# Ledger of designs, part 11: VH-VL binders against Exosome complex component rrp40 (rrp40)

Target 1, 240 residues: Exosome complex component rrp40 (rrp40), of Schizosaccharomyces pombe (o13903)
Amino acid sequence: MAEVEEKGLLSYYFPGERIPDSIISQDGSIRLGPGLVFQKKDREEEIVVSKAGRLHQTGKNAMLIDSRTKRYIPATNDQVIGQIISRFAEGYRVDIGSAHIAQLNALAFENVTRKSRPNLNVGSLVYARVSLADRDMEPELECFDATTGKAAGYGELKNGYMITGLSLSHCRKLILPKNTLLQTLGSYIPFEIAVGMNGRVWVNSENLSTTVLICTAIRNCEFMSDEEQIKYCKDLIKKL

## First folded at step 4 (VH-VL)

Design b10 (from s4 with heavy chain S31D K99G S103L; framework fv_solitomab_arm2)
Fold by ESMFold2-Fast, scan of step 4:
Structure b10 (fold): chain C 240 residues (1-240), chain A 120 residues (1-120), chain B 106 residues (1-106)
Amino acid sequence: as target 1 above (240 residues)
Amino acid sequence: DVQLVQSGAEVKKPGASVKVSCKASGYTFTDYYMHWVRQAPGQGLEWIGYINPSGGSTNYADSVKGRFTITTDKSTSTAYMELSSLRSEDTATYYCARGYYGLGRYFDYWGQGTTVTVSS
Amino acid sequence: DIVLTQSPATLSLSPGERATLSCRASQSVSYMNWYQQKPGKAPKRWIYDASNRATGVPARFSGSGSGTDYSLTINSLEAEDAATYYCQQYSSYPYTFGGGTKVEIK
């Protein structure tokens, strides 16, 4: 895992990152909540992130990582990012952050048959479309475009990192063609992205540092103007 | 219809420079990466670099780094590659290719190719 | 660099036969594409993101695989399928191509 310089200016952290000394009080004992652990390196004690999320500080001496996400209510044709939690004879059970576990049929992919079904593992991430949404039943997912039957970017999301807890309004803006933030980031860094209406965004780029940068920009730019987003992204790039 | 149209064949002496153009049409030029791929006679494909026309960011393969520059002219939707200090090993057909870098990653449209011959 | 090894180098088969082309990566790859190239022509996108057929590609073509092991299958060869097929990874820089598999029709 790579250490990112000047992460004291970031409010979102990933597992393995170190909390900068500059944001830690030296005037008393430090109490760590969920998502943070003390770790020794080169005979010095440091605070390391064990859970992805926003750093939340309570006064001078207490901090935790807040990874809490509001429960998603599925809507038909929403694009979502799910995580495979179990397999069964006809497909997969998928966590999409909703009240019910979603079902993904093994045949709901482009060019699949019972003899050539996909092989997704527990823990794998998928980009899928909500094909059926009923509040009292398990939602159903498909990994193909409803109109064309083509994969169209749906399917397994490999490598990269998923961020959670994004607002629906932010995700609606991110999925638009020519979104200012994503266009600006793409002008400096090649990356792939999947935006889920369940408040999840998956990002993959060349390395951890650029992936962390993109995720940080996505999380922090929601309420910025186009000009502010461009400046913020340029400032983040200089930290690589 | 998306089209990538490249400039004509070039014959150069070792140590010279060559500049090849790739004119794009049928799409918004700044929405896609433009890559360059070369192929020596009778050999396979080698990726040599890209440019993002929106911001101007570039990356080059080690085999050409220090001698290779990719540029764009947004007003004419044209990408250029320039390779300096030419060697016989640079003899190849050079292709421009449009790259999608989003949910999927692929080269979807290719130019017709420009043959560059370096001979003493 | 990620090295892509294609096998076999050449496949010589009759019309109607099934062809399977292999592409193995030296490291795990998330994005594998296949391009068809006929003599004297530019490569053409054929299969993208492991398993998606490009527009106009016949249904007899399919791509499969994940991680380090990918394949391109032609269920019933036709004369127009004679070409060299290159796999290409788009997961990390530098982007690399396999050495190609030449498909010949007897």
Scores: ipSAE 0.000, ipTM 0.408, lowest interface PAE 18.7, mean pLDDT 81

Design b16 (from s4 with heavy chain K99D Y100F Y101L; framework fv_solitomab_arm2)
Fold by ESMFold2-Fast, scan of step 4:
Structure b16 (fold): chain C 240 residues (1-240), chain A 120 residues (1-120), chain B 106 residues (1-106)
Amino acid sequence: as target 1 above (240 residues)
Amino acid sequence: DVQLVQSGAEVKKPGASVKVSCKASGYTFTSYYMHWVRQAPGQGLEWIGYINPSGGSTNYADSVKGRFTITTDKSTSTAYMELSSLRSEDTATYYCARDFLGSGRYFDYWGQGTTVTVSS
Amino acid sequence: DIVLTQSPATLSLSPGERATLSCRASQSVSYMNWYQQKPGKAPKRWIYDASNRATGVPARFSGSGSGTDYSLTINSLEAEDAATYYCQQYSSYPYTFGGGTKVEIK
């Protein structure tokens, strides 16, 4: 199973989700803005989301949900990383960060056989193509290339680590052949990567230290020039 | 060559059950879903269900759910449909059909059809 | 369920004329297929995934469309094209078919 980054600041939250204690200051009172409420569960106080949106921190001790920040809006043929949230006889319900839960048909894989048919569990990650996108309907996913019918890298993402909350602009750059950041990292470290247009990137490498380094570089290099990205990566690698 | 060969015509009374076979040849039977589609005389096509021969999973249309069962025999590469508690509106030609390349995109090969007539 | 509406129900044309068959879906679909059925015979694969001709289908047939609106065109109708054509969506369960368009040659 691949590990999923714990949601934090700048992550997109839905009503009913809890804000992780790791991002809450224990040294003073926290002020909650719109979209966040204090709630007691089993005699413990927690912060729960009441409005969908992106979590922002203002100043030292203030947080709010910015509901103007858009969820991922599915577009036909987008490559996305989804997380399986439930199973049914015909397929899977998949979280892709959109307003509706996506559907993944059990038939939507290359060469459906005993050996190649995926047995995706709740919590598993999948790299998929958006085959149906309509704002009023649940989006539909497929794990094969539209032109060839082959898996072409789609399917279950095993092991590794997924980061979320990346901008569409950043993901568009990362998916380009010979992207400077990924090419620079790849010259030092062998790794696998899947880039989702839903602001998610999955990375798998030989050990945790190199995976964390790659994820850190991806998060921090969005607005750097090519020269700055190369220097930053070299500096990160020196700390291994 | 891929072939789907169905069993012969059936005449049944209301309330009876009918079982139709579809024998596949020319491909790996467990690599493709098998669907059943029916057509009432002079009417259009109606999808009624499928089976995945590899895992045995089935799905049935609401119009037949509770009376309809699809099974397979992998040793003979044969799919079966059974429809119970027959009504006059079940009078139709029943077709088996295979999915395109197992990817679930379209029905690429069809059986010749089995006519089921329900009459008193 | 996704409802597919085909029009016209019947199309009567002379050889050499262009036929255009319409299929409208009640919801957006990603996979639309077409089948040809002649009287007393099983349906035959014809067009898959909106625009791809199945093996053996003549070049005069073309499929087009996306979203909710799809069409099948026969550029120069021939006598052997007389048949009922059904559209079918493969985007979600239950799979559904249109009511069919019967193409007749005068």
Scores: ipSAE 0.000, ipTM 0.387, lowest interface PAE 20.5, mean pLDDT 82

Design b18 (from s4 with heavy chain S31D S54D G55S; framework fv_solitomab_arm2)
Fold by ESMFold2-Fast, scan of step 4:
Structure b18 (fold): chain C 240 residues (1-240), chain A 120 residues (1-120), chain B 106 residues (1-106)
Amino acid sequence: as target 1 above (240 residues)
Amino acid sequence: DVQLVQSGAEVKKPGASVKVSCKASGYTFTDYYMHWVRQAPGQGLEWIGYINPDSGSTNYADSVKGRFTITTDKSTSTAYMELSSLRSEDTATYYCARKYYGSGRYFDYWGQGTTVTVSS
Amino acid sequence: DIVLTQSPATLSLSPGERATLSCRASQSVSYMNWYQQKPGKAPKRWIYDASNRATGVPARFSGSGSGTDYSLTINSLEAEDAATYYCQQYSSYPYTFGGGTKVEIK
């Protein structure tokens, strides 16, 4: 099973969800803006979401929920990274960060039969294509190319680490064949990558430390020039 | 690239004050908290305080509260600690250490240390 | 204050042996870090948030634990690993360190 980054900054939250302590600075009082409240549970103080939206930090001490940012809206043929949340007789229910839980039929893989169907566990990650998207219905996923019927990189993502909360524009740049960041990293470290249009990226490499390094580079390089990305990656790799 | 460079060793008499600097380079100074940690000879590490360079907010350990002040100069990207009414128990190497304001909850870069000796 | 108790105080092992360092908190913590310190040098970040290796830390190092019990493991000890390792909690003020475990190579 792949490691999943805990929901963090720029992640979409619903009322009643707790903000992970990992993204809260302990260096001073935190000012809570719209959509967040302090709540005590078993003598521990928690920050709980009161309205739906994306979590933003406006400085070291301030957080808010921006409800103007919409949750991922599935579009047909988007490539997405989903996490299995439950199994049912014909397949899997998959979290893709959308308003509705997606469905993935157990037979929607290259060359599978009921005897050879994938055995995906709750918590497993899949790289999938949105095969059906309608505002009023649960989206449907397939783990094969629509034209060829071949896996084409879709399927279970084993091991590795998934980061979330990436902008759509960043993901669109990462998926390009000559992306400067990924080419630079790839010249030093062999790795696998899957880029989802739902703001998720999965990385797998030789070990956890190199995988985390690649994920850190992906998060931090969005607004860097090509030259800055190359230098940043070289500096990161030098520490290995 | 990221460097924290501290001022040189100090020798002080009991009752005096000492001021140690920590000059930061290679990053945006106001995006990181600056902590101070001391280590008595042959002993472990003791956290003594922090400053948020952006807001100026500080917090100090009870062991030094009332005698300890942390300040910053944004124009030179420098943090300062000042400890007054020095006692022999304050003899230690003093380190500045950087903490990212976001999801990181650890000290990622440390200064080289400044040895402060309090003796009569 | 949260008190962190590290054990053992000193580990003297041969190259290739497995070392396990313990850090026990007086109350539950959510953020535990480990720092490596060599003689005459500043501490260096080593493991953060219980189990994540800092950039440049060899794969033979791993951290684990939750609540009050945390550990740092070196699966196959090398000469360069001789150092004192400190655990540190960042869950609540005041932020505290353990007393350290000194790893020595025979």
Scores: ipSAE 0.000, ipTM 0.382, lowest interface PAE 22.4, mean pLDDT 83

Design b19 (from s4 with heavy chain S54E S57Y; framework fv_solitomab_arm2)
Fold by ESMFold2-Fast, scan of step 4:
Structure b19 (fold): chain C 240 residues (1-240), chain A 120 residues (1-120), chain B 106 residues (1-106)
Amino acid sequence: as target 1 above (240 residues)
Amino acid sequence: DVQLVQSGAEVKKPGASVKVSCKASGYTFTSYYMHWVRQAPGQGLEWIGYINPEGGYTNYADSVKGRFTITTDKSTSTAYMELSSLRSEDTATYYCARKYYGSGRYFDYWGQGTTVTVSS
Amino acid sequence: DIVLTQSPATLSLSPGERATLSCRASQSVSYMNWYQQKPGKAPKRWIYDASNRATGVPARFSGSGSGTDYSLTINSLEAEDAATYYCQQYSSYPYTFGGGTKVEIK
């Protein structure tokens, strides 16, 4: 029997694993966030992991599985925010937070040729679509809509602020049409946003105060109802 | 297909007000800011303001502040500009132009323009 | 305000010649666009984000530049290219346009 360090806070858990009673007893009464569920087994309540990730304690009495520490697994047609890490003759190597470095062909943009291709620098951010995803190959990216061939918001993201480490669940909600948080903020503040399924969100607005407000709202609203998000945004705007 | 269709030419006296419409079709109206740009005869383009149709947030150029109002009617996907206390220097063609609220900082579609002439 | 200075004010060339239009910003910008305007018509998005051609723009057009110095190039000028071209920055409020370069065909 090898010595195995007992799992606790910040440990990585897989679906079906049980949270140790020592963590529960030490923290007292706890609220469960995403990735954790109460299960009853012969009148005993236990906390079981439903989603892979790291165990975090957030808020005064809350515990959740944060899948943000899990590497992004590319899926075809996911919209992602990547960072250029190197250039080569045919294009760019792009960090999207996955196990493999992604490739972006210099010609994979609206209306480009070898003479007119974008000249992206190492460190530049791009909003792109995953055009090829396979666990055995490097992912491929495109900066145009698959059906129309138009840029459709894809391309280089200049200025602004990038939020990283957001849960994939949160990003899937943010990208939906008429997302309550983004619609509420957009009704009061002019801003640009790009939401990546790789847990990254890019925000750009007219000044630092509004950018900070938007980033704060995005980080803090994951576990709020639509009604709570509206109230929270109004309270944040009053402080502006 | 995306279209922005503006109301017809206006002739006004100094001190009057003018209201110009820009009717949008072919897209989700509330997902794009509507900007207004004017052009005096034989001159260049001047940005004068914008509105976020979702909540009505507006921002105006200093050259028109206090006299300029942009509004929208979401039910008809129409943006309006109103300029009061008209002066001869307000004589221009007024264009609406849209800008996606997400990524991308450019005007992708423009209205055909509305000529406003201020004269006695 | 960011001031955009376009030069030359007027460029008169023969068909087949190469035209290069300059746009210089009073301070560094990250979003520079170009619009084509023909007499009596609305401006059209022509080049966006410095170097991307809008849908329908001929391959002979290209944009380049960064920081304070941007250019629009037309390789092998055609008669249909006669128009005024405006640069425009969207990096900082208020959003501003250059004075325009009028391209005339001899």
Scores: ipSAE 0.000, ipTM 0.445, lowest interface PAE 15.0, mean pLDDT 83

Design b21 (from s4 with heavy chain K99D, light chain S30D S91R; framework fv_solitomab_arm2)
Fold by ESMFold2-Fast, scan of step 4:
Formats: C-alpha cells, sequence, structure tokens
Structure b21 (fold): chain C 240 residues (1-240), chain A 120 residues (1-120), chain B 106 residues (1-106)
C-alpha cells in the first residue's frame, strides 16, 4: 500500500499512461519522439503515451516509445498467425514475422483436394503450425495437427482483429488452458482466440467494442500480476 | 480420459428446488468453463448458464435468472446447478458440458444428462 | 438473441444418398458448430468452426458456410447416421442452438 514499484525507463507503457515525473530530466526542455505527447491537465503539463511500447531515453533531453518487436525465429511445431502476402500455383507466401517468408501449400489442410482447396486472399490471416524450421531456409506451414491430420483449429481466421508485438513469454502464458486473463475475460464476454508463438494474437467477439476491449486487455496485462490482471479486466468490463 | 458424470433423475413438485451434480475427471477441472444446457421432452437444446471453476464467475440465461445458481467444489472436481421455484416448464434433461476455448469455441465433452420432472 | 433456423425439420433418405442440412442465423456468426444427438443420449461434438470434423467423425461428413448461412453434408448416408443434428453459435451469450434436423434412414 505505502510504497509501490514505479515504472521507469525501458518499462512497457500503453496509450493513455502518464510518464512519471521522477524519470523526467528537470534540466532544460525535453524533446519527445514517437509515441509521446505533451498534454495539459489542470495547469500542469504532463507527458502522455500515445503508442504502446518501451520507453527509451536518448541523452538527457530526448524520450520516445519504441514499439518495434524482435523478429520471430521459427521452431518446429510452433503455432503461428500468418498473413497471406502473395499467391502462387501451389500455395501461399505467408508473413509470420520471421527473417524468411513462410510457404503454405494449398493442400496442407484437412481433407482438402484441388476442387476444395482454400481460396485465401492476399491480406487474409491464417492459423498454422510450423512444419519445417531451418535457420537458413524458408519455413513451411501446415494447417492440420501433425498427429491426427485434423484441422484442430488451424486454417483461415475470418473477421476479428490481430494484435502483434507480444513477447514469447506472454504468448506461452496465454496459450495455457488455465490462463487467468483469458478465463477472467471469458467469464464476461464470449470470444474466439488464436495465440501465435510469433507474438501475434487474433481475437474475435460479438462486436468491435468487445473485441477492442479484449485486445487492449491482452496487450496491457503482459507485465501485470494475476491479481492485477483480474482487477484490470473487471474495471475494463464495467466500462462496457 | 475425460469424463463428466451426472447425478440421478429427480422428481419434484412445483415450487420446490432441485440440485444436480456433474463430476469431472481426466483433466484439470479449473482450466475449463462448465456450462449447463437443458432439453425439454421432444424439444431442442437450450443454454442456461456457465461457471468458471477457477474464479467462480457465472452467467445465466434470462429464462432462469433469479432462480438458477451454479457452484463448484474444486476439491471433488464437481459442478452443481440449483434451480429453485420449479415450474412445469422446467421439466427437461439437464446436461453439463465442458467448454473448449481457442480459435474456435465448442462443447467438447458432455455429461450423460439428468432428467428433472416437475409434477404434482 | 441470435436465432438459428434449421431446415428441413426431418430428412428421410436411403443408405448411400447425400444429405444436406441447413442452418441460417438471424445475424452473422462467423463460424458454426454442429452436434449429433441420438435418442436417449447426450449430444456429441461433430463439426466445429463451420468445417472442422471432430475426432472420430467419419470423412463422409463435411461442414461449410460463412456469415449467416451454414450447412452440414453427409456424402453417402449410412444407417448409423440416423440422429438429430443441432447447429450452435458462440458469437454471443446466450449461446443458442437451432431447432435440429432429424435424419432418418428409410
Amino acid sequence: as target 1 above (240 residues)
Amino acid sequence: DVQLVQSGAEVKKPGASVKVSCKASGYTFTSYYMHWVRQAPGQGLEWIGYINPSGGSTNYADSVKGRFTITTDKSTSTAYMELSSLRSEDTATYYCARDYYGSGRYFDYWGQGTTVTVSS
Amino acid sequence: DIVLTQSPATLSLSPGERATLSCRASQSVDYMNWYQQKPGKAPKRWIYDASNRATGVPARFSGSGSGTDYSLTINSLEAEDAATYYCQQYRSYPYTFGGGTKVEIK
């Protein structure tokens, strides 16, 4: 209660948060880079975050939010969310956030034939498993479970919204059946979710408002304790 | 080896309360939502509510709200439904069902059903 | 509430024939689930997310559709397929089911 740990430099911030005065240089003017804006409240000037990311300081007088994420390194059997970037005769080229563009064969789906092949458009999202990962080669994807040959949730992700830039640690926690955040949200809002080990999460729910709320909770709860996540989600739901 | 085993048939008078159990085995009980679905004789399926066993959060259909309570006993991996002020319209087979949550959402395992008959 | 309308109410066909069961939603639901229920038994997961067959479901079953219009197809009916099939949406609470299509084998 009395003294609590305060966010600082290199901490993750999200839109609407105020930068603590304690980490702001008091010697001279501060120059704000991307993701930060000066905002007046009452008669005081404060620095507010406009873009999610980590707070960086350059020298004594410059600050910015770095929203860049590390590239994904594919591992065999990772579940990933990809975006179709081009088509070719045998399949699709898929962006999964890795150094190389992934390949998805049009026949790599449950019980698909030339007549029933998926008709995925450029820009479509797909939930897939990494079937081949080699540091120097293009990754290969499949949209079926390796053991059963069944779709098992893989395939095109229609509608909804994808959030990117989540840490591998956060995604590992989200994919667990007993995840506190998803169970708390699910107790109030019915939704679909696909968690990618490439730092991407896709969410779809009844309407745009609830989908945005779920995405916001997932993004903002990365560095919160389980108890803080529950409180945050309950407070967020009340605003619906 | 996931199983949901429900308690036996109940016959109740109008105005009484009924409590039905659903014992889960073969998985981590607190990791999945438990839903209740009922089916009146010769009719279709009606969703009536759910519980999140981890936190105890519940949601109930308007048709039963105010008379319906879902609870759990984590030590025995058992979910319970209790319906009060019973009416003839509550005569149905009541099913518990486990809720899969992922890129799709569906009831992956169902209990065998408990018949509740409300008659004088 | 999202209303699901299944048609036909009853479908009576001979073994080997193709059956197509329809489910129409009052608003877009993105995906649809299907459950098989035999007399005196609990429903069983059958098709999920419009087109995915559940483990153990024969290859003759397929699901299709998007938006408001969905269907379950049985390519070549067998005697064991006699059952009532229910569609179900998970777009919003309350979860709702269709009225069911009863498949009978002549």
Scores: ipSAE 0.000, ipTM 0.441, lowest interface PAE 15.0, mean pLDDT 82

Design b24 (from s4 with heavy chain S31D Y50R K99D; framework fv_solitomab_arm2)
Fold by ESMFold2-Fast, scan of step 4:
Structure b24 (fold): chain C 240 residues (1-240), chain A 120 residues (1-120), chain B 106 residues (1-106)
Amino acid sequence: as target 1 above (240 residues)
Amino acid sequence: DVQLVQSGAEVKKPGASVKVSCKASGYTFTDYYMHWVRQAPGQGLEWIGRINPSGGSTNYADSVKGRFTITTDKSTSTAYMELSSLRSEDTATYYCARDYYGSGRYFDYWGQGTTVTVSS
Amino acid sequence: DIVLTQSPATLSLSPGERATLSCRASQSVSYMNWYQQKPGKAPKRWIYDASNRATGVPARFSGSGSGTDYSLTINSLEAEDAATYYCQQYSSYPYTFGGGTKVEIK
């Protein structure tokens, strides 16, 4: 990404910001949807943001600010980070950022029995796999690998910090075994990471400073090339 | 709009300490490192240190180590530099500058400068 | 410490002429930046990562170079370009600046 003050389509805007002239088509009249208004300043007409959100183009000559929170739509076998919101006799109700609250059965863990069932508290974080996803229905989660039945990194996420609001595209890249950013960071700093397809990433490292550094790198590297990510991480480490 | 506003000019005697402030606005203060750069009258720019406002970690140039401290106040989005045991060679304009990390690495916004004069 | 050597120290040119400013590093650098400073004012970001113009910098300015050799070029000098230009390396602590090149209009 170039300069932080240069924004385009799909960028996040705040009230009072101006839409750059480079985005505005010269060949047609533009229609402004919700969140955008025409305003005159110094005898020139400009487009100003009236509510926070992402800038979208709809059709050839229409723009709007989408202020809606992008809800996660569960897909079977997605790995997600959930937060326990309530407990019941058979398990847990889990916030995964979807329209419906997910269900996690207390027995859906490696080597659990009624005697050894997990005891997750309200507010606890869990790394889980979506085992059942259907449109407009309550999704179901499991904390074991579908093929092996082993935990395979699923289960309670203790300590650390969770970042939210990451794009699905970014999370799909981060979860790959050969991800450039995570390999580069891992060569300098030992850390634990869990990547959720629901736009959430959990990071744990030896101290707060290195955890903040990793979270900062994950947020800032979304639009960087592989070469830029490597240079960014090297410079970030030098500042420790 | 990003702004860095520094405190006013200071005149100090040799051996005294000086504290300069840099108030940030228009961005999340803890997301960017803050640097301090000085410029003696008629001379070039010299980097003297930086702070990470989030964690408080600092790094100082050897020319000022032992006499120089950078701090922040997150509640007021303000960075401070303090230079002790002042000498005539510390007479300079002191600038705060915000660090940009992205596809480039540079100092993107600068304060207006604070003139510090050390005279007997 | 990485030492940056700028040349020439002063350039005196007429409007419309081409100016080329040099910056040489004592060792290879990963990021080289340029700042414009006018008398009595703070430095202003100008060129970053060797060749990228900062927002608002006129198209007549260009940066180039890699490793140890970098340059800033003004293709057609305007009166408002009179200033001192500093190069700066962002590769290792301590970050260092060149001595500056002063561009004057005749």
Scores: ipSAE 0.000, ipTM 0.380, lowest interface PAE 22.7, mean pLDDT 82

Design b25 (from s4 with heavy chain K99G, light chain S91H S92T; framework fv_solitomab_arm2)
Fold by ESMFold2-Fast, scan of step 4:
Structure b25 (fold): chain C 240 residues (1-240), chain A 120 residues (1-120), chain B 106 residues (1-106)
Amino acid sequence: as target 1 above (240 residues)
Amino acid sequence: DVQLVQSGAEVKKPGASVKVSCKASGYTFTSYYMHWVRQAPGQGLEWIGYINPSGGSTNYADSVKGRFTITTDKSTSTAYMELSSLRSEDTATYYCARGYYGSGRYFDYWGQGTTVTVSS
Amino acid sequence: DIVLTQSPATLSLSPGERATLSCRASQSVSYMNWYQQKPGKAPKRWIYDASNRATGVPARFSGSGSGTDYSLTINSLEAEDAATYYCQQYHTYPYTFGGGTKVEIK
């Protein structure tokens, strides 16, 4: 019981989250490493996360966010969230967290032609399906459903926030229809979500506070029962 | 609402030990430090120590280091302070207080106090 | 240890007068707080982080200061303000309190 609570407090964080008071050193000045900043909100000073990752406390008075994640091994038909890292003549090179950089052909979208090519920028996020996963080759991505040829939710992910470093088990549960956590959140807050089997989840809602709440719930509910998830979400929403 | 409820008054002889409790309710116990502050009769406030319930780390004032021990029981949201090798100068009202860290650092909620009298 | 010196030790004033309580730290601090304590009661948070009033604290109370010099001011003192006020630094361990200023109503 105590173990589960402590494991939750060592959870992954995403940009905009506040570091809980109890894990901050009370002994002297605190030195913030990469991924953490002091910010003021309503004249209050707090420690806020500026990049996604796992919190590490190094020494008594130092902490940082470690953004390194376990390498994703692509499997055909996995839904993944990728980030565009470069463009070439026929398409894009995409980081999906795997050993090899993936390729996304510019024509691998619903109803696209040479003249209607998507204009994805370096840094843009895409929701895509792994169409080719071979140990000896770069993975290949497509932004349409294999059976219908329709976008079906695939394509550029605009606005919003991505969390990384989620377990495969957690992502498998989140992607299922009627997931208790997502249904509970959705009953209170309108939001968009994309779940990647590469341990990445993208969330977009009306404002930063609701997006932070949704991401916090996703991160912290992995080891909770359905009843506990419902109570936790209700308690979080009451704070808005 | 947040409440800190402390155990009742104690009377002990020099050299004895006593354990004082502080039961927290109305918040997530592991998200805030718990401090102990004492006040001798007619005197001012003196900080004695703290515990971080999330990890169990503690710090103590030099005046009590090695004699006082702070612990927690997460299952009951209770902080304890065990006072050992008691001296007459340890006679005081002992308060638990929740440490806030955010917009500033301060003691936001206080227990009602436990009076410990050390007398032969 | 950071030593906090409060002055005066006792301040005796009539209702409606302005009271100014001082707290001087032996070195620069980032977090200075004030607590109100009435006889037989636990202290209450009163002013935190130099100048912020705690919930329920009347607008006649104000805190100011930075570095080593801090003050608590009561504009137009009222009978209910009779208490001992303690400053406290939360800058570094050990967290120390001043000796207190007792505010008395004539």
Scores: ipSAE 0.000, ipTM 0.406, lowest interface PAE 17.1, mean pLDDT 82

